VH-VL binders against q3z8e7. Designs and how they scored, part 6

Target 1, 156 residues: q3z8e7
Amino acid sequence: MVEKIPMTASGYKKLEDELSTLKVKRIDVIEEMRLAAMDKDMRENAPYHAAKEQRGQIEGRIKEIEHELKYADVSEYTDTNTSKVNMGSTVKLRDPKNGECCTYTLVSPKEIEPLKGKISASSPIGKAVFNRNKGEQIEIEVPSGTLQYIIEDISF

## First folded at step 1 (VH-VL)

Design m9 (framework fv_mogamulizumab)
Fold by ESMFold2-Fast, scan of step 1:
Structure m9 (fold): chain C 156 residues (1-156), chain A 125 residues (1-125), chain B 112 residues (1-112)
Amino acid sequence: as target 1 above (156 residues)
Amino acid sequence: EVQLVESGGDLVQPGRSLRLSCAASGFTFSSYAMSWVRQAPGKGLEWVATISGSGGRTYYPDSVKGRFTISRDNAKNSLYLQMNSLRVEDTALYYCATYYDFWSGYYTRNWFDPWGQGTLVTVSS
Amino acid sequence: DVLMTQSPLSLPVTPGEPASISCRSSQSLVYSNGNTYLEWYLQKPGQSPQLLIYKVSNRDSGVPDRFSGSGSGTDFTLKISRVEAEDVGVYYCMQGTHLPYTFGQGTKVEIK
């Protein structure tokens, strides 16, 4: 794929960190293969074959990450005086009825971690907050009903 | 400060069992393959066993294969050698040593360093 | 098993003089990745062994440059250009290319 892959600076760094980790793991697996190959009987060497398979998986993931980094389009989503929610924005929402607050960061597809508050612009919450201003009240439709929040803060 | 401290050496009769321990400190224990190397009084060095950093792979010479078992507990930074069916010729000072740093090491890093102080095993009737 | 043979077994030297220890293996120590896993260890009196040289010729950190390793295939040499009193001990070559790992019988270096 020749299309650019949009991502945040943090997402790019996450991929760089994963690549670095995998390159270290690759060295470890090569060493494990070397030691396994030294066993007296190579014909029934399950540790060697396991290490060889693991190396294949690591090499495949390294290739994928290098491809994603090559086609990455790292945008600065925060260069604005209007304080509108955009990709890369961290949004603090407050429920006016009970005072509960939650924080979400709008990220690219490869960076999505809902349990850590990293969501896509296509999620119900993402759609409701995208391109909205600080102080605006939003409604989020979920299977159990409609939730109301105030955009308390937008950070970049 | 990197330190390896062996313990468990004792005087035992032939045919009995003994378990040696090695307490590691000052380095990331799970990153290193670990070995036992022995030295009979007044004699040279003899490799006894090696275990990978994860504990998933073990290696032995024929002289101890089937009688000795090397193991590790990475949560406790400890290495063990279970010695069964002991023979007079197993009498030696037993050293604990790292073999290689498999996390940072290239596949060319493969040597014994550092070594512990040793624990003496005497097998006599 | 790979037999590692050292010579001489006893080497009395005068401080400041050179010393040379030979180590021969019964088969090639070149591994399939092109590396040769031959190490030299020193055991000083009353102490644990310590690494001097790894992969034939690479000096370990902190090892003085008067120590040098050389060789290829099955024939290896450890040289000390100017022996000091602190160099007394038993020197062992060791191969890590083939299982089981094997040591030479040792060379005792003593001051005359």
Scores: ipSAE 0.000, ipTM 0.468, lowest interface PAE 15.6, mean pLDDT 80

Design n1 (framework fv_nepuvibart)
Fold by ESMFold2-Fast, scan of step 1:
Structure n1 (fold): chain C 156 residues (1-156), chain A 123 residues (1-123), chain B 107 residues (1-107)
Amino acid sequence: as target 1 above (156 residues)
Amino acid sequence: QVQLVESGGGLVKPGGSLRLSCAASGFTFSDYYMSWIRQAPGKGLEWVSYISSSGSTIYYADSVKGRFTISRDNAKSSLYLQMNSLRAEDTAVYYCARVRYSSSWYRGAFDIWGQGTLVTVSS
Amino acid sequence: DIQMTQSPSSLSASVGDRVTITCQASQDISNYLNWYQQKPGKAPKLLIYDASNLETGVPSRFSGSGSGTDFTFTISGLQPEDIATYYCQQYDNLPYTFGGGTKVEIK
């Protein structure tokens, strides 16, 4: 199951542009594979294997972008709207058990910097907080178990 | 209208160099593979070279390998052929042509041709 | 390289005649063959692509058939404006190769 993926209009446009560029590159790589296959024995054909690997990378990225665009929920930031967690929001989470706190900002995929607290809406934390209000209790499913937090503050 | 216009042909001595240009208009040049095809006076068509839409894939006929270089500038919608170490047998009308290449792996037909530019190599 | 043998090298026919040109590939090229018309002093023009498909805007009197190694190009009801040299071309493998051409003249 996939939920909607929040993103900014500029983030959506960047994905569209990247997709367009990759589709052009795909055409070139497919032809490179065909030419390499004709020139040399397949088993010793380094250019063919290199092109095949590049084709795989391009196809994988195209699939990823098409998935993101298909499930995109494009939101325009409103300077005065701080009621709910949205794209561009900075959220302060507090663990009620031990009092530890963490601050995260929801950003477009191209702006992700986990070490600076900039995360995607598709991350486990991002999914849990998106469209929630200050004071709500949330549970985050991670491979090691379930984490509980309270949304202590929301700012832009 | 879809059009290709060649330029740069002329008279040159054996061992000399020439650079041919092909200006494209009326279509998205960056989407297409492009080729150079030549025709010696009174003779048939001979394929010379092709270049992929991005410029990453290039192929040459054995007769011109190491002497000719195909290139393109997608921002200027232009195709080029740098011809070095010219020989009398390189005398021909040179055509640029668009390859009907789609997202399929087939290379297709030469569906649009320029008017040609004459290259004469003589002493 | 794939060799394209085209025949005849020249022919003369009357207006209204059916003209047939053949092209043989030195190996199986499936249907990856095109036909071009070159009028005197002009650049070639695509007439038939993928062995049998008529290019848009080309008169229906032109047709192509064949697959594998043997191909045929036909002009049904030759017209004066059909005076030209006709070429086949394969694109199954590089290098692209053309037939030697067939010069069509009207009696």
Scores: ipSAE 0.000, ipTM 0.471, lowest interface PAE 14.6, mean pLDDT 82

Design n10 (framework fv_nepuvibart)
Fold by ESMFold2-Fast, scan of step 1:
Formats: sequence, structure tokens, C-alpha cells
Structure n10 (fold): chain C 156 residues (1-156), chain A 121 residues (1-121), chain B 107 residues (1-107)
Amino acid sequence: as target 1 above (156 residues)
Amino acid sequence: QVQLVESGGGLVKPGGSLRLSCAASGFTFSDYYMSWIRQAPGKGLEWVSYITSSGSTIYYADSVKGRFTISRDNAKSSLYLQMNSLRAEDTAVYYCARSMVRGVIPYFDYWGQGTLVTVSS
Amino acid sequence: DIQMTQSPSSLSASVGDRVTITCQASQDISNYLNWYQQKPGKAPKLLIYDASNLETGVPSRFSGSGSGTDFTFTISGLQPEDIATYYCQQYDYLPYTFGGGTKVEIK
């Protein structure tokens, strides 16, 4: 089965914009390959091989984005309530042992900034909080053991 | 609705000239690469030439290079093929075809109905 | 120039059959290959682009696969309206080159 990929509408649009940009670059690289081949009629032409390699990289990224867009689950536009953690939610977690609080926002892959608390739904913290209710205690698996937090607040 | 309409084909003697036109409608012509593709009677497809959306880059198959000239007029949404020094082997149905809008690699997603060019004595 | 070899040149099949045609490039063209359908007296129509992507509005019974030098085009459940000549075309190198075509007929 293919798993759905949660993302925000903003993240979806950023992927669409990146796809469009890559398709334009792909045309340019194809023309660069052709021009290089015309200057030298040998396939061992170094500029030709460099352009062909770049095209391969662009093509790989295009396929990746098309896959992400095809299986995207743009959930924040269908569920905006604060009763459960969803894409776009900002979650305040409290450690019951020491009272320390941390805030995280679930964002699409293109918006991830861990140092600013913007994390993926597929991260350990993201997985632990996704679709959970305010007041629930969650457990986050880490290499050294399990961390416990309480979902103190959910906002959008 | 996307539509491409070719005209200008006909009977011509070897060494003669013809000018083909392709009138485009139903899309923003200036955003698309355009090509001429031909098909000799009972034979397969042969790409002849393309021109980029702005007209800045033009390419020809070796069989027609130096004899054919592709051009476009974006204000009139028209594509042209000037054919000089025609040979018997240029006898074919000539199609104009568009590639997808800028930012997408060329595939010939829409073709005209074709115009027949016959070169014989 | 890149040579595109299509097999077979012609075939006859029954309605409902699975029809497979192949296209071989003389050198690696990655996935830069399209498939076209040409009905008698008509202009060609794009069916598949970039080896495996179905063009909008084209029935799902048509499919493509392959990369590098070997490509396959398949019609699952042949219909009477599918009687046509099919062409592969590479766009990795100029000049763009077409296969010789495969004529599909009903028996």
C-alpha cells in the first residue's frame, strides 16, 4: 500500500512551484547538451556529459516531487479544529518530571526548521503527537530510551 | 480548443519553392515551441525542424538544412516553413505540431491536419 | 543520429487481447521517449510521454514502460477503435527520431 503524505497547502504550493522551476531548467539543460554535441560530434565531450548528469539530477527531483504531490494529504484545509494535532498545528509539550515546556509546529517538508520548532509529521516528535488530543500523555522513542510529555496546548 | 491549420501545400517541380503556413488558435502561441514533421506517402514520421517560443533558437534535420527556413510570427499566432530547392524526396504530408508550454520538455501534444507537398516533374 | 527500431512492423489481434510492441534505441536515451497513435488519414496523437506517463484524456488501457535502450508499449484489452499505426519517438538528442511504426489490425 502507498502511505499518504501529510502536508500544508503552503507546502503543496511550494512543491508545485519547485516542479515548475525544475521543468524550465530541464529544457535549458537539454539545449545545453545539444549545443555541446554540435560543437563536438563525439559523445566523450566533457561539457555534454556534465549537462547530461545535471539533467539526470533534475529528472530525479521531478519524479520525487510528482510522487509527493500525487500522494499528498492536504489536511489543514479540511480539519482546522484545535481538538487534535494536525498539519499546521502548534503543540506545547510539558515534561511532567521537571516542568520544562517546548513548542513545535508540524509543517510540510519544505518548511522544516528544527531549531525554530518546525518539524515533520514523520519525525519522532511529529509521529508521537499527530492526531492526539490536548491533555494526553505521549511517549517519544529515542536511542537512549523513552521520553514522556503531556500535550499542554494545541493551536493553529 | 487547441487548433492548428496548415496550408500552402501543392504540386511543384524539382528545384521549385513553396511556403507552408500553420495558423494556431485556442492557446497562447508565444509560450510554445513549434515543429514541422513530415510523412512521405506510405512511410513513417520524420522530424524536420523546430523553433523555440521566442524564435531565438532554430534547428533543422540534415536532409533539409540550407534549403528550408522555419519562422514564426507570434503577433499573428502563425508558423511558417519556406521550402527552396525542392527534391522528389521532399514529397510528403507536412504537419505542424506544438510542444507543451514553456517549462516542459517537447512532446508533440497537438498536430495539425497536414498539408500535402508533391514534388514531381 | 539515434536509430529507433520498432518491433513488430505489423500485428493482428482480437478485440480484448493484450497487445505489446517494443522500441529499441541505438544508445541510452534515459526515459526521453514518447508514443503516438496514428489512425488512417489522421494526424498522430500523443498517448504516452516520458516513457510511462499517460497523456490526459487517453484511456487507461494504454501503458508504457522501460528506460535506457529498451521500451515497451501495451494495450490491455484491445478495442476496435485502437486499430492504428503506433510510433515511438526519442527527444534526448537532435534530430528527434521516430521508430518505423507498428500497424495494429484486428483479425
Scores: ipSAE 0.000, ipTM 0.470, lowest interface PAE 14.5, mean pLDDT 81

Design n11 (framework fv_nepuvibart)
Fold by ESMFold2-Fast, scan of step 1:
Structure n11 (fold): chain C 156 residues (1-156), chain A 119 residues (1-119), chain B 107 residues (1-107)
Amino acid sequence: as target 1 above (156 residues)
Amino acid sequence: QVQLVESGGGLVKPGGSLRLSCAASGFTFSDYWMSWIRQAPGKGLEWVSYISSSGSTIYYADSVKGRFTISRDNAKSSLYLQMNSLRAEDTAVYYCAKYSSGLRYFDLWGQGTLVTVSS
Amino acid sequence: DIQMTQSPSSLSASVGDRVTITCQASQDINNYLNWYQQKPGKAPKLLIYDASNLETGVPSRFSGSGSGTDFTFTISGLQPEDIATYYCQQFDNLPLTFGGGTKVEIK
């Protein structure tokens, strides 16, 4: 089973553009390897080995992006729908037992910064709050047990 | 139509400058390495320069190094050759050519533009 | 630089003849050699690549052979439209170099 990767339309387009750029870079690097290989002693050829390493990095990134695009779950978020948690929503959660509050923003995979509260919709917290309304109580299963929160506010 | 069309050739005095252009159509210009190859009247072919698809890798024949500059504009599907400090020995028909993937052979050539360096 | 020596510099033959042109590299270039045809007033056209591979759309009467330093280009059954100058070109090392050319004429 492969989980879908939530992302914005903008995030999807950025990955398409990056993929296009990397495919052009790949052509150049392959041809740089060919030029370097014209030196009959390839063992001592620093440009050849540098190009070969660069090709490996480019191929790895292309594979990663193609995977992300294949499994992308593209959605839009707008200022006009703050009644439910969507991509781009900032959600304020309150623990009903101790009153502590946490704020999280649901972002595309490339924008994830947990320490700044930017999380994926596929994270445990993201899954629990996605498409929920203000005032709902949610339950998050973690290794230490079940955490309970109330959605105190939803904004963009 | 898959083609390359050169322009900018003409008569120039020794020490002068000239800029050649090559307009590409019918293929994805930005995907291919490009080259300039010249041929003096009644003589054989001489490779001058090539440039990578992105424009970052460039090589020149020793006879023109320091005097000629190859460049490209992928948005305009155009290749250029800026020729400075021209000599009588630079008199030739200049061909724009597309290098095959893998840098093995030239599979598309323009019809050429004549450059004459004479007083 | 790798020097490419072609022979003969010119030849005259009759329609239907077998024409052979040779190309010698100043050092071993394996099979990294191409053959081009240039008709009067026209740009060169690729005929053979990697010493012996026929380019798509090129008539089967053209062939190439050889490796290392000695290469041969053959036209089996010369046709009137084959009047041209033929060039070998190596791509083993930079700079790219061409042979001096062989002019083929009909008697």
Scores: ipSAE 0.006, ipTM 0.512, lowest interface PAE 10.7, mean pLDDT 84

Design n2 (framework fv_nepuvibart)
Fold by ESMFold2-Fast, scan of step 1:
Order: structure tokens, then C-alpha cells, then sequence
Structure n2 (fold): chain C 156 residues (1-156), chain A 123 residues (1-123), chain B 107 residues (1-107)
């Protein structure tokens, strides 16, 4: 079974915009291939081979985006539910044992940057905090065992 | 009118050699990649080899690599297939065909075919 | 090599029937597939290129569809002159490979 991919309306739109751009580029590359193929020796034709390689890259990315859009579960971020973790939320987690704090922002797949704390709702941390309220204690399952954190703050 | 006419087929013993020819007319031969495609009696189609328009690049199916050599003479509008170390499994009607396009691209197909020439490898 | 599997290997249908032939590639070939018709004792003839484009001069009753690994060739309103063996052929990668063929006969 394929799980739905949570994303913001903004993230969904960015994927739609990228897909639209790639489809335009695909038309151009196909035309470049057609024009280059009119040259007599296509096997020895550097412009033709370059265009073919570009087409392969574009087609691969289009397939990835279409898959993500097909299985998208879009959640519009609004100010009406600031007490609950949702897509676009920035969550501050505190380890009750040592007092250490970590901040994570739940983002669409296109926007993931782990080093900047931007994570997927499908990650171990993302799954544990999604739909939880401020003050709740959560358990995060990792390969080394189970970690416990308290949701100290939710911001948007 | 585009025409491709094969010749050179016949009966040959295993281990023998044979040279096929394809005479092209009705188009600028030097502008096209050309292929050889074969069909064993009662069997399906098997692509054998291609040659680029200049003759600089060739490709062969693994079943014939090292034994067959494709070549062309653009001044004579002729395509050739030199077949060495023939085996019973090489028995087939051999077609020459004009390639349009290129593999992995927007189009690549055989738009014109010759009538074929029968090669029989038997003792 | 990319393997092309055609089904059925043969079929019999009546004049006016819709005939459907399927071709399956062993890997994704996008739309890089052609269909050829071979009448008894004749060389093959191109009917459909790039999965769904009808070759010039070919009757509109012939059509193709599909992408990726699964492709379909259809004859809408079978005619007596359509008795032939039909082959799919991929050109996504070398070596070029053909399906095993489907023999279409009239009952």
C-alpha cells in the first residue's frame, strides 16, 4: 500500500510549477533532438546525444513529481489551529531527562533540509509529532531504541 | 519511389561464407542509417546490425558479432553484409531496411524494407 | 536486452470484429515502440510508430496505445486484407528487439 504524502498547499503548488516547467523543457529538448537528427550522421552527432541525455533526465524528474502529486495529502496551513502540529508547523522538542531542545519544521518532500531542521512528516520524528498538541509527551522509535520528548512549543 | 533490392542469398555449408548486397534507389542513400533484419523460416523478426550514414559507426546483435560485417558504398548506393563462419541457426530471410530516427529518441523505425533474400545453411 | 512479449501468439476473428493484441516490455521503454504488419510472403510494413502514431497511408482502423511496459494494438472493424502477423518492436535501447508476433486469421 502507498501511504499518502503529507504536504502543504504551497509545497503542492511548487511541485505543479516544477512539473509545468519540465514539460515545457521537454518540448524544447524533443525539438532539439528532431533538428539534430536531420543531420546525416546521427550516431556521430554531439548535439543530438546531448539532447537525448537531457531528455532522459527531464523524463525521470517528471515521473517522480507525478508520483508525489498523485499520492499527495494536502493540508493548508492556517492560523485557526495553532495548538496542533500540522504541515508547516515548527515544533520545539525537549528531552525531559537532560533538558536538551531541538527545533523541527514539518515540510513537503521538495523542501526537506535535515541540517536546517526541515523534515518530512513521514520521518520518525515527523510521524511522532504529527497531530499532537503542545505539552504532549511523544515517543520516537529509532534503530537504537525509543526516545522520549515533550512538545514544548508549536509555532507557524 | 524508394526501392531496396537484396541479392546474394543461397545455400552454403556450415563454416562457409556469403556476402549479401542491397541496392538502394529513389532516395539519397548517404543520408540514412541502414539495418539488416532477419527472419528464420516460420519464426519472428530479429534485428542483426546497423551502419551509420557515413559508415563510421556499426552495431551488431550478440548472435552475429565477430562473424558478420556490415558495410556500405555510398557512391554506389549499396549496403553489404559479409557473413563468415555460418551456422545452421543463421538460416533466414535477410531484409535490408532504411532506418529513420535513432534509438532512445522521439522516433526510430524502419520505413522501407527490401523483399528479402534467403540464406540456407545446411550440409 | 529488452525482451518483448506479445499475446496472444495467434487469434481468429470475423470480418468487422475488434481485434486487440498486447505487447509487454521487460523494462520501461516510455513510448519507444512501433508496430509492423507482415502479410504472407511479404516484407514487414510499418503501421504505428511511437506507440500511438499512425504511419502515412495506413487505414484509420489501426491504432496503438500504452506507455511504460504495457502496450496495445487494435484493429477496429477487421477486414480480409488484415490477415497477417503483427510485430511490436522497441527502440529504447540496443539491441533493437521485436515481439514474437501475433498471427491474425479470419474464421
Amino acid sequence: as target 1 above (156 residues)
Amino acid sequence: QVQLVESGGGLVKPGGSLRLSCAASGFTFSDYYMSWIRQAPGKGLEWVSYISSSGSYTYYADSVKGRFTISRDNAKSSLYLQMNSLRAEDTAVYYCARDLGYYGSGSYYFDYWGQGTLVTVSS
Amino acid sequence: DIQMTQSPSSLSASVGDRVTITCQASQDITNYLNWYQQKPGKAPKLLIYDASNLETGVPSRFSGSGSGTDFTFTISGLQPEDIATYYCQQYDNLPLTFGGGTKVEIK
Scores: ipSAE 0.000, ipTM 0.466, lowest interface PAE 16.0, mean pLDDT 83

Design n3 (framework fv_nepuvibart)
Fold by ESMFold2-Fast, scan of step 1:
Structure n3 (fold): chain C 156 residues (1-156), chain A 123 residues (1-123), chain B 107 residues (1-107)
Amino acid sequence: as target 1 above (156 residues)
Amino acid sequence: QVQLVESGGGLVKPGGSLRLSCAASGFTFSDHYMSWIRQAPGKGLEWVSYISSSGSTIYYADSVKGRFTISRDNAKSSLYLQMNSLRAEDTAVYYCARGKYYDILTGYPFDYWGQGTLVTVSS
Amino acid sequence: DIQMTQSPSSLSASVGDRVTITCQASQDISKYLNWYQQKPGKAPKLLIYDASNLETGVPSRFSGSGSGTDFTFTISGLQPEDIATYYCQQYDSLPWTFGGGTKVEIK
């Protein structure tokens, strides 16, 4: 299964900008590593190890962004004038059995903040609500079983 | 086509100051570390200063530390060398040189050079 | 500082000759050495990087070899346009240092 990653045009642009910034930072970190290695009087490994760690983090993020951009699906999920859940939508879900409700916003990978309710379309909740209409009942598969929710509201 | 064009050289008295500029074109300037390398009349090449691609890391030859300041403006694709407290031994042609990495542990520091600008420190 | 001793300081050869220039480092620099060509009144040009790698666009008659402290640069079949001063440069440690140069002229 080749899975596309839904995202807005602004989300795509932010990933391109972040990638550009990280490539510049990568050059700086590699330069710092090389110069630290050339400094024969360095008895301390801390600056070199710090730069090495930072390089690892930058390379990991670059790989993640390149994957996201490669599999991005911008054309189906940007700025559509619809009443369906899409990228950028804020969805209010209600459990019909106990009346509990929660709110989630579908965001691009760069903007994910689970604690603030900002989730990806690829999350279990995101997949269940994506392209659904207000009033639909959805099922979310979790390790403990299946959860049922009603889409109470959709805002953009 | 890659181009580096130096300017700002001239005749100056000992203790004086000069500011050298290097205008880059034909490549993404912000992707390259840069150096100033000088050559005294009838002598060999001497590395003077290094600046990283972002401008955050800077190194100087001991002979110029505290007197020279290297800087860059990536938006203008320009490299600078502010030279203060000039001495007779600073007389040289100053070259702007582009650094390029082959990889993280191996590389060639200067794959392209400007035409040079002559600095003469004389009474 | 690492001292780079280049030999000879000058030489004169005929078109078609094999020309060899040597460069000796005062301490081990592994393979971290470059060779540059400087024609009269012109800027230096990179010919060889990492002791033995030919830069893109440089004629195959130029070559480099060596590691540690002893390095050689060779021109196989000297051409008139090869008249220049040649410099080695180490980048194993700061400060980066150059050899004194070898002036190559043709008979």
Scores: ipSAE 0.013, ipTM 0.512, lowest interface PAE 8.7, mean pLDDT 83

Design n4 (framework fv_nepuvibart)
Fold by ESMFold2-Fast, scan of step 1:
Structure n4 (fold): chain C 156 residues (1-156), chain A 121 residues (1-121), chain B 107 residues (1-107)
Amino acid sequence: as target 1 above (156 residues)
Amino acid sequence: QVQLVESGGGLVKPGGSLRLSCAASGFTFSDYYMSWIRQAPGKGLEWVSYISGSGSTIYYADSVKGRFTISRDNAKSSLYLQMNSLRAEDTAVYYCARWGYSGYDLHFDYWGQGTLVTVSS
Amino acid sequence: DIQMTQSPSSLSASVGDRVTITCQASQDIRNYLNWYQQKPGKAPKLLIYDASNLETGVPSRFSGSGSGTDFTFTISGLQPEDIATYYCQQYHNLPLTFGGGTKVEIK
């Protein structure tokens, strides 16, 4: 079987919206190709070749999104009653040696915003906290060794 | 549904003339380049000619240049091939094909059933 | 004119086999190549356009790859209905030219 792709409900909707936008753009680019090719040498037509390249990019992205949507797993997002870290969870981590805290939100690849603490489940931190409970101690592998944190709080 | 139907094939003597027709339906005929492609018995495909949607751009294979004339009537959604000074080597099934760019890259996305032209004594 | 050389001219394979056909252009045609299927007594049908794009309604067992001068067409899991002659065609330069065809038969 194919591996499932974790994502938030909002991430799924963003992909659906992007797919819809790309399908509309595809219509426009095809019309642009049609007009450019009319009564011109299609092989030497610069506008036609530019539109063809753009269509290739649009078709590639559509296939990518359709694949992601087909294998999406959104079942663990926005469950406010769970005590486990899931997609969409905001996790507060405490370093037990110095008491410092850091906050991260697990999001789909398309929603990653490092400056806002939004990270993927496949990141080192994301992997360490995913499906863990409040109060568990986790270890994060880094080149210099291992970092230890305690999951202090989980919210959605 | 896109359909292309050829007609006009038959038996003709060397030096004779024949006019092929292709009736198109199911699409906006004037938006598409159209081609004639032929296939001699037991042989491969050979492109013969194309004509642009408006009819202003036309090209012929060297083997038929000066003897064949491609034309179209967009009001009738019809494509034509006037064949003059026919030779034995022109014996083939002649296909009408749409060379689409609307929704597709440059390729022959629809073909007619073909019409047989036999040039013999 | 751009010459298109297909190999092999013919092949025999069993149902379920992977069939590979090659097409070589006498000069660089980028990705401007199509593949057609012609069943006995029928008109050709487009399978692959722009070297690697599968035409709508064509089974996923058919695929194309390559660019420049060397191209490959593959049938993954040959079916009885795939018995046909397959042609490559370049549209980089006029005149348009086809390969000589590859006849696929069942053993």
Scores: ipSAE 0.005, ipTM 0.487, lowest interface PAE 11.0, mean pLDDT 83

Design n5 (framework fv_nepuvibart)
Fold by ESMFold2-Fast, scan of step 1:
Structure n5 (fold): chain C 156 residues (1-156), chain A 124 residues (1-124), chain B 107 residues (1-107)
Amino acid sequence: as target 1 above (156 residues)
Amino acid sequence: QVQLVESGGGLVKPGGSLRLSCAASGFTFSDYYMSWIRQAPGKGLEWVSYISSSGNTIYYADSVKGRFTISRDNAKSSLYLQMNSLRAEDTAVYYCARAPRITIFGVVPYMDVWGQGTLVTVSS
Amino acid sequence: DIQMTQSPSSLSASVGDRVTITCQASQDISNYLNWYQQKPGKAPKLLIYDASNLETGVPSRFSGSGSGTDFTFTISGLQPEDIATYYCQQYDNLPYTFGGGTKVEIK
């Protein structure tokens, strides 16, 4: 038995659009591989190996999206203000000391870009916010100590 | 310092061509989708085109499709817009901006850095 | 294309007033909406992203709310430096589209 993956109608549409984008990207990468292969021995062809690696990443993402779409449980409306933080959530954190706000999106390992706010659930921030509600004060354990933040908003 | 600087604007006759450049500094240019946005004098903002971080995925607004070509050179941290068959209606200030990066789980969903703009005037 | 209808097209208010601008999408865009400020002769500046998130360095008097098709941008305690045109922008689908803008003037 596979559990359904809850998502909004807009979330489902985003996955469809991302899938379409990736399928176009796949065509481009295959063409890059073909062109790179023309002039080089495969074992020493850096452009070919780079394109091959990129194709692998794209195929993996396509499989992941297709799985999510297949098992999607689409809800027309979800009250995101009372929802708990989950994978795919974008969380707005406020530092009570200086009032600064930062947003983070919980993503899969392949999508992690901390500088751009994309973090894993296993990161210090991810662990602290996962399954928490809007308005909760959280403590983030980092090597240099403990940071305090308030979950100001949760969106999907 | 994160910065985008446009150049290449000017006066051109209808049917003419111009090539705009946008020089990026202070960030990893190759990580970002890049966009061109324009604004006719006294009018609102109109999104023109984007190009993905690798250059492989490109989209154009219908108003410029077939006439404009977006491109980038990641080694030079530069974005370009080749504009052909220019019309009076293309008269605008053209801005480059780093665009939202789209992912399955989320985005950096905002054009948070914009250039100063470069004026393109299409007139006889 | 997703149409963004912004209201009002212009407004005049006094320093200290609460100013509200609305933006309506022709279809559900979830929270994929940004708000920009453009001062005369300058490039637009991001103020709010993902409908309600305040960009770093932007004063707390600016706020955004809404989801789906109806969005609101608020300036609580209007200041003289807030004279500008404000634009909403959706990024849920291509092409990205902007609202028509709201010109905010001080009385």
Scores: ipSAE 0.000, ipTM 0.458, lowest interface PAE 18.7, mean pLDDT 80

Design n6 (framework fv_nepuvibart)
Fold by ESMFold2-Fast, scan of step 1:
Structure n6 (fold): chain C 156 residues (1-156), chain A 122 residues (1-122), chain B 107 residues (1-107)
Amino acid sequence: as target 1 above (156 residues)
Amino acid sequence: QVQLVESGGGLVKPGGSLRLSCAASGFTFSDYYMSWIRQAPGKGLEWVSYISSSGSTIYYADSVKGRFTISRDNAKSSLYLQMNSLRAEDTAVYYCARTHYYDSSGYRFDYWGQGTLVTVSS
Amino acid sequence: DIQMTQSPSSLSASVGDRVTITCQASQDISNFLNWYQQKPGKAPKLLIYDASNLQTGVPSRFSGSGSGTDFTFTISGLQPEDIATYYCQQYDNLPRTFGGGTKVEIK
């Protein structure tokens, strides 16, 4: 069973635009890598290694975007229910067992910064909280088992 | 502190030759692509040539191909441009530029020298 | 070669104004475009890379946008020290090419 990835029409369009941009950039990076590979001393070929790393990042991002577009669940979100977790929402989670709190913001894929709490709707936490209401108990599946949290607050 | 200092410009007659130098300091010169970019008096910028970190990969604008030769000496942290068969149209300030190509932000000229003036006239 | 067309070739504005410069590529270059500032008698300085990213140390009043063939460079709240010629530059293909430049002057 493949999970759908919630996103807005604008989010879908941004992913399409990013994919188009990356495919064009890939062509130039491949050419630059080819030219740089003509260097005789590979130890001194920092531009080749930089281009190779950049190509790896571009290919990885293209695969990620293609996956997201393939499994996208595109919705036109109306702002009529401000009590539900949606794209752009900041969610405060509380562990009912120990009282610890964590704050997460659901962002578009291009804006993901996990260390700053900015996560995708397709992440384990994002999937668990998306479209849920304040006060609901959620379960998050992680490699070490299942974690339980309560949605303490939702801000937009 | 990154510094690029060009030298070797001057007045030369059509058909003559000049050799430009660019002295680099404040960074590991051997890790960077380097470029020459020129600007005719009162005109815009024109990219001339680039050279890879090792010196093996080189590209020229069609306007200078066959007449100009870019080279580098990593032990001396120096970039060169040998200009032969000079034409009036080659009159310009010639800039040495460091070419950044080390992250996913792409290809950019992040540091430039002050330029050296080449005047080709009778 | 990819041709880069800048407009206008020159403009005059007052301190505090919002200044907009455009750059058009002869073919799709995605976001592979940089913007440079050149003050009179000085070498160019990188301001924006990859169409919209601000170079470290550059004031936030400078911004870039666009993708494909149409690009915009904006100065929000023109300052006297911003008097300069601004150039776009594509790196989608070789040879690397620059726009013709836009001279920004105070009225």
Scores: ipSAE 0.000, ipTM 0.461, lowest interface PAE 16.1, mean pLDDT 81

